# Designs tried in a protein design chat: VH-VL binders against Polycystin-1-like protein 3 (PKD1L3). Part 10

Target 1, 163 residues: Polycystin-1-like protein 3 (PKD1L3), of Homo sapiens (Human) (q7z443r523to685)
Amino acid sequence: TSLNMSTHQLTITVNVTSLEKSLIVSIDPDSPLLMTLYLGFQYQPNCTHFHLNITLPKDKVWQKDEEYTWVLNPEHLQHGIGTYYITAVLSERQEGAQQTPSLVSVITAVTQCYYWEIHNQTWSSAGCQVGPQSTILRTQCLCNHLTFFASDFFVVPRTVNVE
Key: E = the ipSAE of ESMFold2; O = the ipSAE of OpenDDE; V2 = 0.75 times the mean of E and O plus 0.25 times the DockQ between their complexes.

## First folded at step 2 (VH-VL)

Design v5 (framework fv_levilimab)
Fold by ESMFold2-Fast, scan of step 2:
Structure v5 (fold): chain C 163 residues (1-163), chain A 117 residues (1-117), chain B 111 residues (1-111)
Amino acid sequence: as target 1 above (163 residues)
Amino acid sequence: QVQLVQSGGGLVQPGGSLRLSCAASGFTFSSYYMSWVRQAPGKGLEWVSGIYSGGSTHYGDSVKGRFTISRDNAKNTVYLQLNSLRAEDTAMYYCARDLWGYYFDYWGQGTLVTVSS
Amino acid sequence: DIQLTQSPSSVSVSVGERVTIDCKSSQSVLYSSKNYLNWYQQKPGQAPQLLIYYASTRESGVPDRFSGSGSGTDFTLTISSLQAEDAAVYYCQQYYSTPYTFGQGTKLEIK
């Protein structure tokens, strides 16, 4: 989905139906665009009322696909299952020359890290968490044990509104 | 008019130190990622280091732990501190303006660093 | 690290001829419909100059005889009608991941 950020805001609605997986929110602008994302549970957040926030683009990244990606692990979704709202607010201080209105693409997805549990002959996520360098193209798995692992990827249905 | 004017550099012995400077004008310096790229005599280009507008830094593997990039937004200047220099560090060093890590659209004139005994 | 390999390493062409320079990436530099690959021109004694970004977008002020194409791992820089002032070394560069890397360069000489 491509949306016009010239209105200074957009809102993303995400229905969380399980806390077994991490939520990945990816916003990809057509040109560099400094923004802040705010997270709210069952309400539309803003810069003065929110549960969590992040400033994008991220500065300590390995690959380009990380710059505008927010990883929300189950511990970040503290209010449990339900509807979460994310409001993206365009910063008034932009990098570079004054930007013309930019189009952004928004994708939300869920992912989880799994490893093969030899004794039980099954895949398990115990002792692993999805890392902050994860994107919709790849999952960073941070595990507290030594083993090989895999991940899965699912797109989460979403509603996006331009404000 | 965007300009990047470099200074510093020179001849130094192995194990020595140098500080390179790159003075920017013609744009809002504090809004840009800045990088250093080097080129050994007769060789290709190698990215050395970069610094975000907020101060976060990245380094190439060959210089990590020896070089330090920094910036002074009030003076519109980016610096590269070279320590523990080796003969392999001999190169022309360029500073470059980088739009969000997308591309290097303006380059300084270059500063020659020669490491020789 | 992503490795970029250019071919040929050197080429000699007459004024008015068409020349192509290839750049191959060890892994894809495509993300969200954008290829994070640039082309630079470096003339003797000068700093590099940006020619093309996003694989195919020509930088402002660059003559239209220069064009870039390709996607994913295989990219090409084309000069459709070579002029004497085009004698230079041409570099591809990826900015998909750090450390940012350059190809080894292609030297273009005029016959």
Scores: ipSAE 0.118, ipTM 0.683, lowest interface PAE 5.1, mean pLDDT 83

Design v6 (framework fv_levilimab)
Fold by ESMFold2-Fast, scan of step 2:
Structure v6 (fold): chain C 163 residues (1-163), chain A 122 residues (1-122), chain B 111 residues (1-111)
Amino acid sequence: as target 1 above (163 residues)
Amino acid sequence: QVQLVQSGGGLVQPGGSLRLSCAASGFTFSSYYMSWVRQAPGKGLEWVSGIYSGGSTHYGDSVKGRFTISRDNAKNTVYLQLNSLRAEDTAMYYCARGITMVRGVSYYFDYWGQGTLVTVSS
Amino acid sequence: DIQLTQSPSSVSVSVGERVTIDCKSSQSVLYSSKNYLNWYQQKPGQAPQLLIYYASTRESGVPDRFSGSGSGTDFTLTISSLQAEDAAVYYCQQYYSTPYTFGQGTKLEIK
């Protein structure tokens, strides 16, 4: 069926200063919002011109807080350091339409898996990757070795009106 | 005035097929998650399948590859196509509307259809 | 998958008495101050009816003798001052993650 495209959209601007960490984008709507996020480097993306996309909320999540979280690893930030734009396009067909959403909180964070490397007496991320089940509150670490490790978080919260 | 009216079902042999229908009224059907939940005779409730407003689908592991959920927004109807039926699929099948209030999409079921009996027997 | 265990499996009580039904989750269903747990009532020959959502919020039209409590993994449905029409099977359900799962049910009989 042909659906009217929503004219309501959000733009998220992210300055990537390092490719050693993964970017976490978390959307926290007041009520459920079906949306598609589009990623662009140095340009504002749309549904016909984008580098990567994701539809939120995610299904088949391990924990509830993954539903509106997009994990972008260094391999996804292929244009290197610089300004990335994320455009969220809201679907006009919203599930649970009894509540009209008017506020959306957007949180972006960077994270990486670190473990203590006893031979070098330092923290290392070697052999570890941030997994897709990561959120603002926790980092999933996928490592090819068994050792003690920790996560690292830097958060920039923002709240925007969706209309 | 939300109503879900079910039809279809009946007696079918193992390996057979049936299509269940659930006609909705009293709300903007196209905007809602719809689900099917079944109950074997004398047993508890088991979630079977769900479909988002956009058409994405979920299935319980016991029915993946055999059942197909679909919707027709012009007719305000959700369907469940049952294929390769087994004796253990014998149950009352309910359609239900998914609703959530705030923060994150996850659905509890506030309105249920009257149920459609499916009996798989030789 | 999240497993829900209800206790007791059945209970028989008199009109006017108080009854409690427990639901234990194999893992926490708490996220951001909300418990993704609800309760349904199913009378013989009828579809389930929603009673309580988010562990403690009564659905519109549900009598105030029904109340829900608990957080994380341990939840309770309480019916104060039972009435004859409360004879039913009661189910808890989690909607924290898919697949959505139900407890095995508690059959409430009125003497």
Scores: ipSAE 0.000, ipTM 0.496, lowest interface PAE 15.7, mean pLDDT 80

Design v7 (framework fv_levilimab; at its last look DockQ between E and O 0.03; V2 from the best seeds 0.00; counts 0 for: pae E 6.4 > 2, placed apart)
Fold by ESMFold2, look of step 3:
Structure v7 (fold): chain C 163 residues (1-163), chain A 121 residues (1-121), chain B 111 residues (1-111)
Amino acid sequence: as target 1 above (163 residues)
Amino acid sequence: QVQLVQSGGGLVQPGGSLRLSCAASGFTFSSYYMSWVRQAPGKGLEWVSGIYSGGSTHYGDSVKGRFTISRDNAKNTVYLQLNSLRAEDTAMYYCARDLGYSSGWYSFDYWGQGTLVTVSS
Amino acid sequence: DIQLTQSPSSVSVSVGERVTIDCKSSQSVLYSSKNYLNWYQQKPGQAPQLLIYYASTRESGVPDRFSGSGSGTDFTLTISSLQAEDAAVYYCQQYYSTPYTFGQGTKLEIK
């Protein structure tokens, strides 16, 4: 799951098959890297044409596994089921930063929070959502009620191209 | 040539307030995280607060709700506002350059000279 | 919060001898093949100084007699040939999660 990033960008391609699940994207370098990720639906995004962006590492985190994690909830994936592209572009390196090529590890997964709906005898996601502290190691569930809860987590196929 | 020059501090009564300052030079201040670490007399080190380059703030449990960290990138200065001071807050307060993802790997690589805060009646 | 426990609390050792200081974390500080644990030296009347980051990497200018080892929850600082100038208090510190915490310190004295 590791790539040698010897250029200034890479593209991650992931197929989203559910509008109810959140997409977890982890792009975790072996050396500190400042990067900007751009999201596109059915097209390869760039810095001037994208649906959403984020700068990694995030500045509001509590643990290291959150720093290089992008949580994309269903509202972020509103464009539909299909192929999403994520272009990761190196921003200007910080002074004194490592100047050698970096290896990055890319993992994509989907996750969803559920509770047991007693009168229908089924699992439901109503009133629960995947929170921003979610990572490839755990799913944060934010629910407006207190019942029996569970979450799923599936690592999904993706392709990565280095530009 | 990295310098962190601290000011503020002194003697204050319980319940009082002080503001500590840390003026930075010799590096691109706005690109770096900054932290405050304190040391009670004869005791160990305690991380107190941090402010990241994106502006987010974090606090140690013992000071949450009483201390406020801020930065002024135009003045290359980080501040720690100490409110509702208690005797337990008596310590030497250090500012430190905090290297999250920056050029010095998740550590405190440069420290100020320290500023003594004494809380007593 | 992650608690770091150092042992011993103090040690008195002669010049030229080997000193080992342990740091035990209440939970793992390992992520993505890196241990987010640092070591600092504080000489009397001075601010702390960084010795080691990522558990085992020496900061620039730190003598090679200082070495760090360990992974996950158990870490060790070793001074392989003690010099008189090494008398200080040594702290481990985790940078895995906020609040970032320090061990209680180990005082190293010269016999």
Scores: ipSAE 0.060, ipTM 0.678, lowest interface PAE 6.4, mean pLDDT 83
Fold by ESMFold2-Fast, scan of step 2:
Structure v7 (fold): chain C 163 residues (1-163), chain A 121 residues (1-121), chain B 111 residues (1-111)
Amino acid sequence: as target 1 above (163 residues)
Amino acid sequence: QVQLVQSGGGLVQPGGSLRLSCAASGFTFSSYYMSWVRQAPGKGLEWVSGIYSGGSTHYGDSVKGRFTISRDNAKNTVYLQLNSLRAEDTAMYYCARDLGYSSGWYSFDYWGQGTLVTVSS
Amino acid sequence: DIQLTQSPSSVSVSVGERVTIDCKSSQSVLYSSKNYLNWYQQKPGQAPQLLIYYASTRESGVPDRFSGSGSGTDFTLTISSLQAEDAAVYYCQQYYSTPYTFGQGTKLEIK
């Protein structure tokens, strides 16, 4: 879903129902848009009150789909299951004369890495974690062992508000 | 009025070193991602390295560990230190300003005039 | 690495004619409705100049006769009503993934 960020802020609401998977938050602007995302549990975060933050676009990406993607592993969702709020705040120091009032696409998804465990004839996530180069199109799996890997992908229901 | 003026090229022996400079004017240099792109004689363009406004760096695989990009925002200058030079590093080296400012689009809207680096014995 | 292949390698055309230059990518450079593909013009003895980004967005100051089209793996730069000053080598470049690679170039000569 696309929305305008003309108010310099938007809020994303994510209902986390499991701590077995990583949350992927993707914000895809129609032109480069410097922003900071803040994470809160059961409250709307801001620059002075938040659990975690990230500045987008990310540096040193391998592919373009990483630039505006935030990967939140289960250890980052430490308040457990429930409603998380993400506030995206536009930097007042935006880049270049190329910018226009911006249209952004927002999508959230969950994913996890699995490997085939031959001894038990089943899929397991033990020893693997979702890496920071993951996006809604692909999952980076970082494992402490060499085996065959797979991932699952689910779109998480969300509510997006422009402030 | 945006200008990128380059210097520091020359002829060097294999294994040698050179430092290239790119002096910027006409824009807020400290706010821009800057890149180096090279072109071997008679060949195409190859992206070499980039540096974000805050100083973090990115390198192409062929030069990683041998080349170092740096910047001096007070002097509006970006540098490329070339070490352990090989014959295949012979090229015209261009500095370029990124269209996307500090974020790095790798779309280069202004280029320096180029600096020739020749590596031969 | 993503490899870009341009065709033709060279072409000679007269002033006023239309010319098209193709760029084929070894893999898709499309993500979220954006194609991460640039076009540059390099005149003899000069540095390259950006013409087109996002495959079809014309850079500020670039004449309307230049246009870009295509999506995914197949891209085209079109120059309508060719001018004498358009004699140059044209390069496509992908910025979808590192390393950011260029096509081999297409040399455009004016008769």
Scores: ipSAE 0.296, ipTM 0.718, lowest interface PAE 3.4, mean pLDDT 84
Fold by OpenDDE, look of step 3:
Structure v7 (fold): chain C 163 residues (1-163), chain A 121 residues (1-121), chain B 111 residues (1-111)
Amino acid sequence: as target 1 above (163 residues)
Amino acid sequence: QVQLVQSGGGLVQPGGSLRLSCAASGFTFSSYYMSWVRQAPGKGLEWVSGIYSGGSTHYGDSVKGRFTISRDNAKNTVYLQLNSLRAEDTAMYYCARDLGYSSGWYSFDYWGQGTLVTVSS
Amino acid sequence: DIQLTQSPSSVSVSVGERVTIDCKSSQSVLYSSKNYLNWYQQKPGQAPQLLIYYASTRESGVPDRFSGSGSGTDFTLTISSLQAEDAAVYYCQQYYSTPYTFGQGTKLEIK
């Protein structure tokens, strides 16, 4: 979904129904932007009231598509089941990005890393975590053991408000 | 049959440390969220800590920075390391299985027998 | 934090009578059509046992005389016909947000 960025901030609303899965937030601007994302639980966050924040694009990435991706693990979503709000505040356009209006596409998904547990003949997420280099297209799995890995991936229904 | 068998605990002085263990059997331990809940003598229940199947942890505010929850899935055991113990930490400590992700609802459906921790000078 | 307040704190009732225990939360625990509210029974010298989850669903093995109702912030545990073995302390518990919290408990005694 593409949004017209006529203002300096947007709000993403995500319903979280699992405390064990990771939330992936992907923002794809038509032109390079500097933005700060603020996370809130059951309230709309701002620059002074938030649980967690990140500045995008990321400074260090393995691949380009990671620059505007925010991975929120269970420890980041420790507040509980319910609605999370993400406020993205635009700072400055990067050099060469002067076109207006600017469009931003937002995708939200939940995922988890699994491995085949041979003894129990079942998939397990034990000892595994979704890595920070995960994107909408690929899941990085960081595990404290070696085995055959897989992941699930589900797009989360969301509401985006441009303010 | 699902079983949770606890061990550890005992009498300790303020500032001391203890390690609690909870051995699980009768289910796929590695797939379940595990919690510790405590109950001071003659008082109600207080959630203390929880650990997801993937290893992420949660803590009650009263124990943050002092208690550490961990698990060894190879041993089907969840642990609670109690450091910097205070008198108000005196309680019966229960481990509990949370149905969580495995069943689609969150509740403590099985409990250990409890282990008593007494912090006293 | 979500605070749960039970009422009454204690009650004495005769066998065969109807008993209701209320639990009020400081904020709604309803999300996506589910109430993240559980009820537990704790008998003397024992660990708690799950009775009701999602406010109104009985745990397997729980007698039909136990029922849960309510939504949002107001919940009720009902024992339609009290039995002698029902003497215990009952706790409501929210699993909506951390820290997960319990009510202060209701002690049910048999006359």
Scores: ipSAE 0.028, ipTM 0.681, lowest interface PAE 3.9, mean pLDDT 88
ESMFold2 (binder alone), look of step 3: mean pLDDT 90; pTM 0.916

Design v8 (framework fv_levilimab)
Fold by ESMFold2-Fast, scan of step 2:
Structure v8 (fold): chain C 163 residues (1-163), chain A 123 residues (1-123), chain B 111 residues (1-111)
Amino acid sequence: as target 1 above (163 residues)
Amino acid sequence: QVQLVQSGGGLVQPGGSLRLSCAASGFTFSSYYMSWVRQAPGKGLEWVSGIYSGGSTHYGDSVKGRFTISRDNAKNTVYLQLNSLRAEDTAMYYCARGYEITYGSSKYTFDYWGQGTLVTVSS
Amino acid sequence: DIQLTQSPSSVSVSVGERVTIDCKSSQSVLYSSKNYLNWYQQKPGQAPQLLIYYASTRESGVPDRFSGSGSGTDFTLTISSLQAEDAAVYYCQQYYSTPYTFGQGTKLEIK
């Protein structure tokens, strides 16, 4: 995975209030854009100081809506509850070609897989985790038991211009 | 001027191999997803394989395990290695340009196509 | 995999008439207000040429008589005031998920 330094960047702020749900970060550019996302806890990350990173668009996706989606499970939010910052850095083309400024939409959501636990008469997430093919529109549930399940999510839409 | 110039192809016996080449010019090749699409005589279009700008690949089910797509960004060329060929692989093979992930004005299409290379698998 | 079904399989019309070609997807190809559905024209002996992308956006250089419409699973390519050079096979194609798939094609013959 290559780290890119670009003069164009976007900062996303996420307030994590529960470690029982996965965070889904979706970036939808007006046209395809190579970018790298960096995650930081209580600080704005950059290419040399970050907790986690991902290069988008993802390859080997099953569906188009997965290409610019980053799934962060509770184990990825290692510092716990609090404010996380994500810095998206766009790849900049060298010599002879200018990168066109692009409009991007940013949506963050939280989701979790639930199933009805008959013995305890309650919804449970035990034995299930949110998979990497999840998007703000669909939650992939990877379970180690066979039963019906449902997903839950909360969406916070945001639209920004990239200069 | 965007151009995709294809070469390779020809007549081969079942079980044989061929290597198709597609030389690109007029655009920043390394930034583009590239694909191969085939068309059997008198039939429709079938997507065969694609390669991302970073080198990751994927394949249609009918060719998985037998065909290999690759690229050489220094030579602006994409290749398709055809192995274990069958009569049903007989087709015109097109190289097609996909989307550009580095430059913001791209779209998700096959907007430029090579002239095609005929592959005939016959005894 | 996403399957695209085109209708009709063939059609014969006169110059100056209007024709519509339908494409139905086995699942939605809509994501973030964009339909990942393209239309191509293929004339005999030639490689396909892009006509329409995002279901309704004309490619540069494509005449105004070509238009696309629809969303989600049902799409239509409309050609009005047909000209002799429009005799071709027309294909819809989805770019929503791999494997990328094409409709079976609609052959348009002009009387």
Scores: ipSAE 0.007, ipTM 0.573, lowest interface PAE 10.6, mean pLDDT 81

